VH-VL binders against q0atu2. Designs and how they scored, part 2

Target 1, 119 residues: q0atu2
Amino acid sequence: MLDKKARIRTSREYRNVFEKGKRLSGRFLIIYYVENALDNNRFGFITNKKIGMAVIRNRIKRQLRAIVREYQGQVKNKHDIVLVARAGIGKSSFEGMEKDYIAIMKKAGLFARNANKID

## First folded at step 18 (VH-VL)

Design z3
Fold by OpenDDE, look of step 18:
Structure z3 (fold): chain C 119 residues (1-119), chain A 122 residues (1-122), chain B 111 residues (1-111)
Amino acid sequence: as target 1 above (119 residues)
Amino acid sequence: QVQLVQSGAEVKKPGASVKVSCKASGYTFTDYYINWVRQATGQGLEWMGWIDPYDSYTGYAQKFQGRVTMTRNTSISTAYMELSSLRSEDTAVYYCARDFEYLDSGYYMDVWGQGTTVTVSS
Amino acid sequence: QSVLTQPPSVSAAPGQKVTISCSGSSSNIGNNYVSWYQQLPGTAPKLLIYDNNKRPSGIPDRFSGSKSGTSATLGITGLQTGDEADYYCGTWDDSLSAGYVFGGGTKLTVL
């Protein structure tokens, strides 16, 4: 699990990211990101009911948290980042989801160009 | 200004197909789902389904599965709804509507097209 | 036949308050946010209320929404002639055939 300090937790925090942040769409994910005044990154996750039943949404959320955790050290610091899962993500593989995350984060300039999966 | 502009009225014979277009402007087309809703004359609103303009992933109401096809052309920010095997009961005004997904909020449609009248008659 | 049940019509004089009810079940209103739409005669529906009780920009505060259990209510105070319209509640339904559902609509007549 992501560290408690690495999580966006309040509606106010989410609202700030959505209102002030930049938006970038990928195949399975839409990311909202904005600089914060902290020394760490915070991540939020949104899964809507278009994805499917609660068990599916929860699975997707767990998978996204796992992906974010794996690459957390490669993300530029001092950002609040909200991941919004698109409807089609429910039918995606974990690898596909991970690939999309990496691609969109690179496009957003939040990853270093040489960001790679950690073995 | 966010706007959805739909194609003109259609008159079709039973058994034919109709394809209605919905052109979006004023926002990034691929960032929001598009819904389709119809309304028969003097009747209430009926939800038909949605499409994700980014990858064309769709969700259709069970009633229309097998007869409805929702598509999009991202280059012109246009969504399409095609209904086949038309029946007299399909006579209605058809609306496209943007699915607003902002914050951790519920499902709702914040911007609507002006509607397209489709008449099915012998 | 609508999944959500609304009264077919309501009426009141200008300046009065009216309420429109929307009854559903645990799989729709009970678990999801409710939205309300206003449809003036001959026009497309317009979003009036979202997330049970929130107003989009441009909607006056004399329109209000609430939800309790499996029911929702639209309130209109200071009724105006221009409020004469059809009003629809809507929400997501979590059933096996998941999707959006509307109420049957309520015709509001301003006397």
Scores: ipSAE 0.764, ipTM 0.920, lowest interface PAE 0.6, mean pLDDT 93
Fold by OpenDDE, look of step 20:
Structure z3 (fold): chain C 119 residues (1-119), chain A 122 residues (1-122), chain B 111 residues (1-111)
Amino acid sequence: as target 1 above (119 residues)
Amino acid sequence: QVQLVQSGAEVKKPGASVKVSCKASGYTFTDYYINWVRQATGQGLEWMGWIDPYDSYTGYAQKFQGRVTMTRNTSISTAYMELSSLRSEDTAVYYCARDFEYLDSGYYMDVWGQGTTVTVSS
Amino acid sequence: QSVLTQPPSVSAAPGQKVTISCSGSSSNIGNNYVSWYQQLPGTAPKLLIYDNNKRPSGIPDRFSGSKSGTSATLGITGLQTGDEADYYCGTWDDSLSAGYVFGGGTKLTVL
């Protein structure tokens, strides 16, 4: 699992990202990101009920956490990043989610240009 | 200034189809879901469904499944709602409305179009 | 017939307080945030309250919302003639046919 210190957990922390951060939309994900005063990145996850039942939303959260964890070392440090899942993500594959994540993070300038899937 | 502007009134025969447009302005069109809600004369609001303008993913109310089609044209920031096999009971004012669900908040519609009157009569 | 139940009408004199109730179930109001909409005669609905008790910009503090259990309440103090309108509660429903649901609406008459 994603380390607790690498997670956005409070409403205040989420609100700060939404109000002060930048927004960028992908096919399955919308990311909000802002620099923090820490030495590590923190990630938040939002899965709306349009995605489906709680079981589906929880599955999506687990998958997104897995993706974030896998590429954590490639993300620029000192950022709070919130991932908002779009409704269609419930019908997407894991690979589709991963591709969208990589694409949007690159577009945001949070990944190195040559960042790719870790084999 | 965020606003939704809908197409003009429609008069249709039973069995026909109607397509209502909803043009968005003042914000990034693909960042918010569009809802469709109708209201028969003297009646309450009835939710029909939503569309994600980014990828055209939709969710329809069960009552309208198979008869409603929601689409969008991102190049002109316009959403469309088409209702087929029209009946007299489909006579109503049809609204498009933006929701605000992408943030850490509940589901609600914060901006509404002016409405489109659709009359179905023989 | 509406999933959410509202009184069909309420009335009061100017300056008085009125409350409009909205009754639902665990799958809708019980688990989700409630919104309220005001519809003046001949106009489109307008968002009045969201997330149970929050007011959008431009909505005066005379309007308030609350939620308890499977019920929600809209409160209007200092009633004005311009408040005469239809009011609708709405929320998401977690049932198998998941979607947004409205109350039947309440007609507010200012005497």
Scores: ipSAE 0.748, ipTM 0.917, lowest interface PAE 0.6, mean pLDDT 93
Fold by ESMFold2, fold request of step 23:
Formats: structure tokens, sequence, C-alpha cells
Structure z3 (fold): chain C 119 residues (1-119), chain A 122 residues (1-122), chain B 111 residues (1-111)
């Protein structure tokens, strides 16, 4: 669902975020983020084999993409951001993942001010 | 410098329990999984399970379900593995190891502790 | 009994090249990245190769990895006496008792 420009696509792009970026942990998510040289944000998503079988991991990825899409207009520009799902994320609800995403993005200072959907 | 330093050797009788510690330094302890792996004398490596130190969520190898408990104390950056109902077959060197992944199919242990010898004999 | 099959031993002279195979199935090597570990005598294992063919910092380029289908291979060129060790492949297995699995190990002797 995310626009092609808003996706981290290559292994080199992912590695740059992991190696050069900042890291913050939440209950169900870890984010890595770094400023990029583009006019836009890019997002990447990683699920771990510890989460469960492929059906579960694919569901988690779809849910995270939906959350990111919902709030992407509120994210400060020029960042590459990778969301890494913790092993225990399968125990959360969609709403739990959403709350965790909002909290961690606020803690990282990545949301623009006065965004109505980040309460 | 990233290090995992384990507790000293243990000698136990059959039926007892052992608890091995693994102290992390040089990185944020709660940011990476800790795995436990054992190796009997002259034999290969056997994976036992993992713990997420952030929330204590665990996954155990089926062979050890019901006998192993993995815990941690974040205030001292230390992971623990406890194995109960010990048998002579549990005599081994027990390692802790940190895992590191870039993609959802990549799973590897990048930093290992020095090992803890556990001997089970009567 | 190991889910991943390695030859029990290999040997070669200093300066030569050696390869160590690791055979698995679609539930492990076929669907998952492979790592290799070196265990020198009396020491803990050390990561040599991750994600099939990548080296962590400090591992010389004499060590290489590859994967094809359900098999993986560790290559060592310019063999040195200090390379005498046990070598293990490892990967995740997606089967009913899902978890991480190691090969049985290969003892490398430099003669």
Amino acid sequence: as target 1 above (119 residues)
Amino acid sequence: QVQLVQSGAEVKKPGASVKVSCKASGYTFTDYYINWVRQATGQGLEWMGWIDPYDSYTGYAQKFQGRVTMTRNTSISTAYMELSSLRSEDTAVYYCARDFEYLDSGYYMDVWGQGTTVTVSS
Amino acid sequence: QSVLTQPPSVSAAPGQKVTISCSGSSSNIGNNYVSWYQQLPGTAPKLLIYDNNKRPSGIPDRFSGSKSGTSATLGITGLQTGDEADYYCGTWDDSLSAGYVFGGGTKLTVL
C-alpha cells in the first residue's frame, strides 16, 4: 500500500539504517531511523522467525503497513525508518500495535506537531 | 566492546537444578535476544532456546520444554538459564549467545559467552 | 543425530583450499539463511559467516560461504595451521518443532 518512493527496497538501504541509524524499543516494536538525502520518508518492515509461521508473520507485516500508512502524513520528512517486530508481537492486538507505534514515534521525535491522530 | 561473561563451573547431583548466568556489557542488554546452546564433551552444538530480555518472552526447543526456564535481571544486564531434574546426559558446556538479524529469515549468533561447564554425577 | 548433515572431518595441507558442506531440507536451508561458526579447541564458537555469504568485521576474506537449494558450503582458502577447528553450519528450521538447528560439525585438520 505504501507508495514505491516510501519503501526501503534494497539490502544496502536496510543495512544503512541498521548501521548508521538510531534505535528505540517499544513493547512490540523496535524502530531504527536515520535521516536520508531524499525529499520523502521511506519505511521498511522486518518480522522474525521467532514470531511464528509465515501466515502469522505476513499478517503482522500487513498490519504494520496499515498502521504506518494511516500516520505517514504526520511523520517528519527525510527519514528512513525500519520497524522490527518483537517475538511477542503475535500476542498483541492491532490496537496494541498501533498504540505502541504512536508511543515509539513520539519518543523518537518523528511526528510533526499538532497531529490529531497521535493522541 | 560487546561481551557476554558467564558464571563458573557447577557440579550437581542427578535430580537437582542448575542456574547459569550470563552478564552482558558493551551494548544495550534489552535490545537483543539471548540464546542458550549446550555442548556435551566431544559432541556438537545443541540449541536450547531464546529469551527477549526486554519483556522476558521466551521460546524453548521442544526437547527442553518443561525442564528449562530462561529469565533475566535488566538492572544488572544478566540473563539466566535454569535446567531442572538434571540427569547425567545433561553434563555439558552451556553457552549464552546474542543473536543479530537484518531480515526475517536471517538468524545467527554474533557474540558468545565463554561457556559454563555443568557436571552431573552421583 | 543432526537435522543438518556435515562431513565428520576434512583435512588439507597449509596453503590449500578446503570446502565443508552442509546438507538440509526445504524447512531449514531451503527457506532460511545459513550461518557458519568456528570453534577452536577449548574455546567458544565464533561467527564466521552470516546470511549465507557475509562476513562479520574481523573475519578475513579467506573464509567464504555459499548456498544452493538445500545445501550450503563453507570455503577456506590459504589454509593455515590456526584454522584447525570444528566448523558448524546453523539455520532456522520451520518444521513442527520450530527452532534453531546446527549441523553435526566438521573437524578440520591441517596436515
Scores: ipSAE 0.383, ipTM 0.823, lowest interface PAE 3.5, mean pLDDT 89

## First folded at step 20 (VH-VL)

Design g2
Fold by ESMFold2, fold request of step 23:
Structure g2 (fold): chain C 119 residues (1-119), chain A 122 residues (1-122), chain B 111 residues (1-111)
Amino acid sequence: as target 1 above (119 residues)
Amino acid sequence: QVQLVQSGAEVKKPGASVKVSCKASGYTFTDYYINWVRQATGQGLEWMGWIDPYDSYTGYAQKFQGRVTMTRNTSISTAYMELSSLRSEDTAVYYCARDLYYLDSGYYMDVWGQGTTVTVSS
Amino acid sequence: QSVLTQPPSVSAAPGQKVTISCSGSSSNIGNNHVSWYQQLPGTAPKLLIYDNNKRPSGIPDRFSGSKSGTSATLGITGLQTGDEADYYCGTWDDSLSAGYVFGGGTKLTVL
């Protein structure tokens, strides 16, 4: 779904975001983010074992990837961004996750001004 | 300095309940899970469960389901563990311990409270 | 019986090397990273190793960890009398009653 170069892929890349980045909390998500030295954004996704069995965690990851892809054109470039699902995220709907993502990204200042909304 | 400070020792009779507190300082309380772990005299560590202080969502070890309640008060950065229907085998040191939200496969508890001794005797 | 099996005790002289094993199953060590905790006499446990082989700040490099299959190993070189403690492995267990599990603990004696 996301381009290979738009993904955070290694443990070291994830650790850099967690150690050097800023953190913002939402109802279902926590976002860690840091400026990178690339010409593009990279996204990572973490679903903790507290969420549930692997099938549930994998469903959550797929939903979050779909949300990120839908809004990726609105995100300011040159950032590494990791979405971390809270343990209670399984109680949310796709729409609830989507609204939470939008709110957090706006609060972080990561959406570009005048970017078109995608319904 | 990140710290978890627990309430003092408790002595209880069988059938009673106990509520242990764990006050966090030096970090944002609602950004980390709190776990509870106990250790009976001369025995190993036994995990009891966790709470997400942000929304109070919990997960309890099966052994304690129905007897344990984990809560928190975010205004004073304090987590609580209440164990009901106490028995003599519940005599133990009870620890709170912090873990990280972003753990996928690497679950670990990085900061521990000093422990609270609970003695159940008649 | 502990879900994760450790030897109940190990001993060696100062300056020597020891290893402490932790045996589990595919639902725990096989699928999840292992952590190790040190509990000095009369104190709370302290994180010693995380993510199988990483050390938190302040833990000297004579402590090491490794994992293979469903087993994990804590290595300690250059033993000191201050290393006398109980050592626990820990990991998440993915089974139906999912939760965190500890090994039974290993008492290290420095003779």
Scores: ipSAE 0.377, ipTM 0.823, lowest interface PAE 3.8, mean pLDDT 89
Fold by OpenDDE, last read:
Structure g2 (fold): chain C 119 residues (1-119), chain A 122 residues (1-122), chain B 111 residues (1-111)
Amino acid sequence: as target 1 above (119 residues)
Amino acid sequence: QVQLVQSGAEVKKPGASVKVSCKASGYTFTDYYINWVRQATGQGLEWMGWIDPYDSYTGYAQKFQGRVTMTRNTSISTAYMELSSLRSEDTAVYYCARDLYYLDSGYYMDVWGQGTTVTVSS
Amino acid sequence: QSVLTQPPSVSAAPGQKVTISCSGSSSNIGNNHVSWYQQLPGTAPKLLIYDNNKRPSGIPDRFSGSKSGTSATLGITGLQTGDEADYYCGTWDDSLSAGYVFGGGTKLTVL
């Protein structure tokens, strides 16, 4: 479980990321990211209903949270990051999601230089 | 700035197929779904389906399953909608529209093409 | 036979207020955000309201949206001649055949 302070929770917070942040697309994920004025990163998750039923969307959210949690210590600090799941993610494996996350985060330059789990 | 430009009017015979194009500009084509919506003359809007331009994943309305095919060419930021086995009731203006998402349950089409008139007549 | 039900037409004089209702069910309006679209004669639809009550840039505050239960309402104050158009509500439907659905549309006439 991500700490509460590590979560984007309000519509206003999401809006800020969408409007002011940068966007990068991967196969299964679109990430929106922007610097924040905090001492920690915050993550948000969007799983639209094009993915499938609530059971599927909830599974995807759990998997994405697990991925984010695993690599959160290697992400550059002071960022708000929203993960938007693409429709096709529902048919992806966990490993596929993880691979896509790592790839897109590297492309965005959001991993710390001393990160050791991204190779 | 952000716009969708569709192909010109089409006239088809019953049983034929029509393929309408929708060229996007002013934004990253692969970052937003494209919807297709049609409107018969004097009638309301009818949603046909959506496509994710990144991987061509699609979702079609049940009514058009087996008869509609949505595709894209990312190199030219263009989406396509092909409707086969045309019948007179397919006569309508066809629109492409960019899908924008904000929340899990928030969907809206914020940019629309100018529309393509498709006439099916014997 | 639209999934969402709108009145076929509404009318009012310039400067007046009008409301357009959109009635659905728990599987659509009840569980999803509603959008409204304005379609001027001979033109493509235009996004008017999204996420129940938000206005895109350029949409004046004369236009408002609200949602309660399985129904949504579009409000227009200070009615102008240029507001004469068709208005459609739309939302996602969680039914077996999941997809976007529109209302039947409402013709607004400015008297």
Scores: ipSAE 0.790, ipTM 0.928, lowest interface PAE 0.6, mean pLDDT 93
Fold by ESMFold2, last read:
Structure g2 (fold): chain C 119 residues (1-119), chain A 122 residues (1-122), chain B 111 residues (1-111)
Amino acid sequence: as target 1 above (119 residues)
Amino acid sequence: QVQLVQSGAEVKKPGASVKVSCKASGYTFTDYYINWVRQATGQGLEWMGWIDPYDSYTGYAQKFQGRVTMTRNTSISTAYMELSSLRSEDTAVYYCARDLYYLDSGYYMDVWGQGTTVTVSS
Amino acid sequence: QSVLTQPPSVSAAPGQKVTISCSGSSSNIGNNHVSWYQQLPGTAPKLLIYDNNKRPSGIPDRFSGSKSGTSATLGITGLQTGDEADYYCGTWDDSLSAGYVFGGGTKLTVL
């Protein structure tokens, strides 16, 4: 789904975002984000074991990746962004997660005023 | 600077309820989970559950399911644990402790409250 | 009985080293990182080791941790009388009754 260049891959890369980045909270998601030195954005995803069993966590992670892919062309470049799912995210619909992502990204100033889905 | 300060000691009779508070300072209260852990005199630590202060979602240890309620008031950065139908075995020190939202395998409690002694006696 | 098994006590002389074991299963230590907590007499627990072998700021390197399979070990070298405390391992347990679990605790005596 996301290509290799658009993924946060190492523990050090994740730690940099958590330690140096800004944090914004939404209903189902928390984002951590920091400017990077690349020409592109990178995304990471955390699904805590408080959410539930692996099947549920894997479903949520796949849904969040799909949401990020839909809007990635509208995200301002040069950012490392980690999406952290709240423990209660399992009670959300896909549409609820999507709405939450759009709202958080706009609040962070990472989205254009009118975020459109990518074909 | 980061601090969790708990309410004072409580003495209760069997069958009553107790509600312990945990006030956070020095950090953004809704950005961390709050756990509750108890310890009977001379015994080990027993995890009771957690709350997400942002939205009040909880997860309780099976042993306490049905007797424990964890809540919070975000306007005063305070978490609460209420234990009902008290019995002598519930006599313990009750701790609150925070953990980070972004843990997925390295689950740990980095800051602890001072503890609240709850004594259940007739 | 604790899900994680620790020896109830250990002792050694000042300046010596000691290890404290923590035995679990695949659903806890096997799949999750281990933390260690120090509880000095009359005080709340304090995080000593996280992510199996990492120290929070302010914890000296004479405290160390390791994990192998379903077991974890806390090592303490250069023992001081101020190290007398109870030590607990902790980790997440993935079983159907999922939640955080502690070892039964180990009382360290420095004689």
Scores: ipSAE 0.476, ipTM 0.851, lowest interface PAE 2.9, mean pLDDT 90
Fold by OpenDDE, fold request of step 23:
Structure g2 (fold): chain C 119 residues (1-119), chain A 122 residues (1-122), chain B 111 residues (1-111)
Amino acid sequence: as target 1 above (119 residues)
Amino acid sequence: QVQLVQSGAEVKKPGASVKVSCKASGYTFTDYYINWVRQATGQGLEWMGWIDPYDSYTGYAQKFQGRVTMTRNTSISTAYMELSSLRSEDTAVYYCARDLYYLDSGYYMDVWGQGTTVTVSS
Amino acid sequence: QSVLTQPPSVSAAPGQKVTISCSGSSSNIGNNHVSWYQQLPGTAPKLLIYDNNKRPSGIPDRFSGSKSGTSATLGITGLQTGDEADYYCGTWDDSLSAGYVFGGGTKLTVL
């Protein structure tokens, strides 16, 4: 699990990212990201009700947290990053989600270009 | 300037199908869902469904399940709504509207097309 | 037979204050943010309020929104003739057939 300091927790913090940050879309994820004044990254997760029932949304959220945790050491520092799950993610595999995350983070310049799946 | 421009008025007979287009501009088309909402003459707004332009994933209102098909062409930033087996009750102005959400419980339509009048009469 | 209930009409004189109510249930207004839309005669709806009480750019502060429990309220102060329109509340519904729902609409007449 992500440390408390690595989590976006308040509505105000989320709004700040949405209003001031950049947006980039992938197949299953839309990321909003903005530089912060901290020494660490913070991550937020949005699982809209279009995805499906609460059970599905919770599963997706857990999976996204797992992915973010796995690759957090490869993300450039001093960023607030919000992952917004697209509706179709509910039908995606974990591997598909992970692939999309890596691709979109690379495209955003938040991931090292040579970043690969951690074995 | 963000805007949605819809196709022109349609006149159809009962049993026919109608396909309305909605062209988006001023923003990245695949970043936002498109909703379809209709309004019968002198009546209120009725939500029909939404489409994710990125992968064409859709969610339809139960009332229209089996009769409505929402699609998109990303190359021209255009969404489509097709309604089949038309009835007189389907006579209405049909709107496309951009969907915004950033919280789990947040959902609203911030940009609307000008509307397309569809008339179904024998 | 709209899922959300609004008064069919309200009226007031210029400069006065009006309120429009929107009544729902736990599955919609109770669990989700409410939006309000203004529809001027012969035009498409326009977003007026989102997330219960926020105004989009260009919407004057004469317009306000609030939510409590399973009900929402739109407030309009300093009523102007140009405010004459239909107003709709809307929100997501968490029912089995999840989707967006609108109120029946309220016609505001400026006397």
Scores: ipSAE 0.777, ipTM 0.923, lowest interface PAE 0.6, mean pLDDT 93
Fold by ESMFold2, fold request of step 23:
Structure g2 (fold): chain C 119 residues (1-119), chain A 122 residues (1-122), chain B 111 residues (1-111)
Amino acid sequence: as target 1 above (119 residues)
Amino acid sequence: QVQLVQSGAEVKKPGASVKVSCKASGYTFTDYYINWVRQATGQGLEWMGWIDPYDSYTGYAQKFQGRVTMTRNTSISTAYMELSSLRSEDTAVYYCARDLYYLDSGYYMDVWGQGTTVTVSS
Amino acid sequence: QSVLTQPPSVSAAPGQKVTISCSGSSSNIGNNHVSWYQQLPGTAPKLLIYDNNKRPSGIPDRFSGSKSGTSATLGITGLQTGDEADYYCGTWDDSLSAGYVFGGGTKLTVL
């Protein structure tokens, strides 16, 4: 579960990620991320009203939170990460969002992985 | 350096179509929404819709549904708005304007094109 | 079905303060942040205020914004003749035919 400690909560915290962080685009998601000075990761979620009515946006937020929760143990420590849903995300499946998240997190270098061989 | 530069003025007859272009520079074109807004002479601003240049997904104002088509060409960082079945009341200045993906309750257009005058007259 | 209502005109002398109101409903100003745009004669609109009360870089602090309930206000102090322009509020409207809406505009005259 994403507890209070793992959430980006304030406008200032969000602004810091957008202003100082890196951006990577995927099919349904955009991530913004920056290293933080904490002992943990924090996640934020943005669902623009271009996506649709509140019930649709709330469903998407819940799905994204569930995806992040499932993979959070693989995420390198000390990062603030904001997931921004594209306007067309309502046309995606949960599996499609999940695959997109995995791909962009790997491209960002944010997943920790075990060494397969000594480099 | 962030700029939106639009195509030149157009004169059209009723029933024709017009296609206005909007070229972006100074930023990554596919990282921001593009909106289209028009202003008839002596009138206020009227929002027409938006396009996501990354995947071409659009949302049109109900008034223009069925008459407006918004497209883009990412290789030249250019958005387009085409309005069909023109009428005299479509005579206006047409603007493109940029907004951000990560807005969730505060929506604003931070950079505007210079405008394109479209005149519809017989 | 919202209408953002602005006074059609306001005026004041150089150095004075003026306010421009923008009245809406719960589906627009009530639920969404308000932006203000300045349109100088013969030019495109320019963002003046965003997120109700924030100023983009390069906008002097004599421009201010506020929101209360379903209404928003643009304040301009130390009026200059260069402030003569049309001013528009704008926000998202959540209603069934959702989209962005602008107020009707307010012509500011500096006498």
Scores: ipSAE 0.470, ipTM 0.841, lowest interface PAE 2.9, mean pLDDT 89

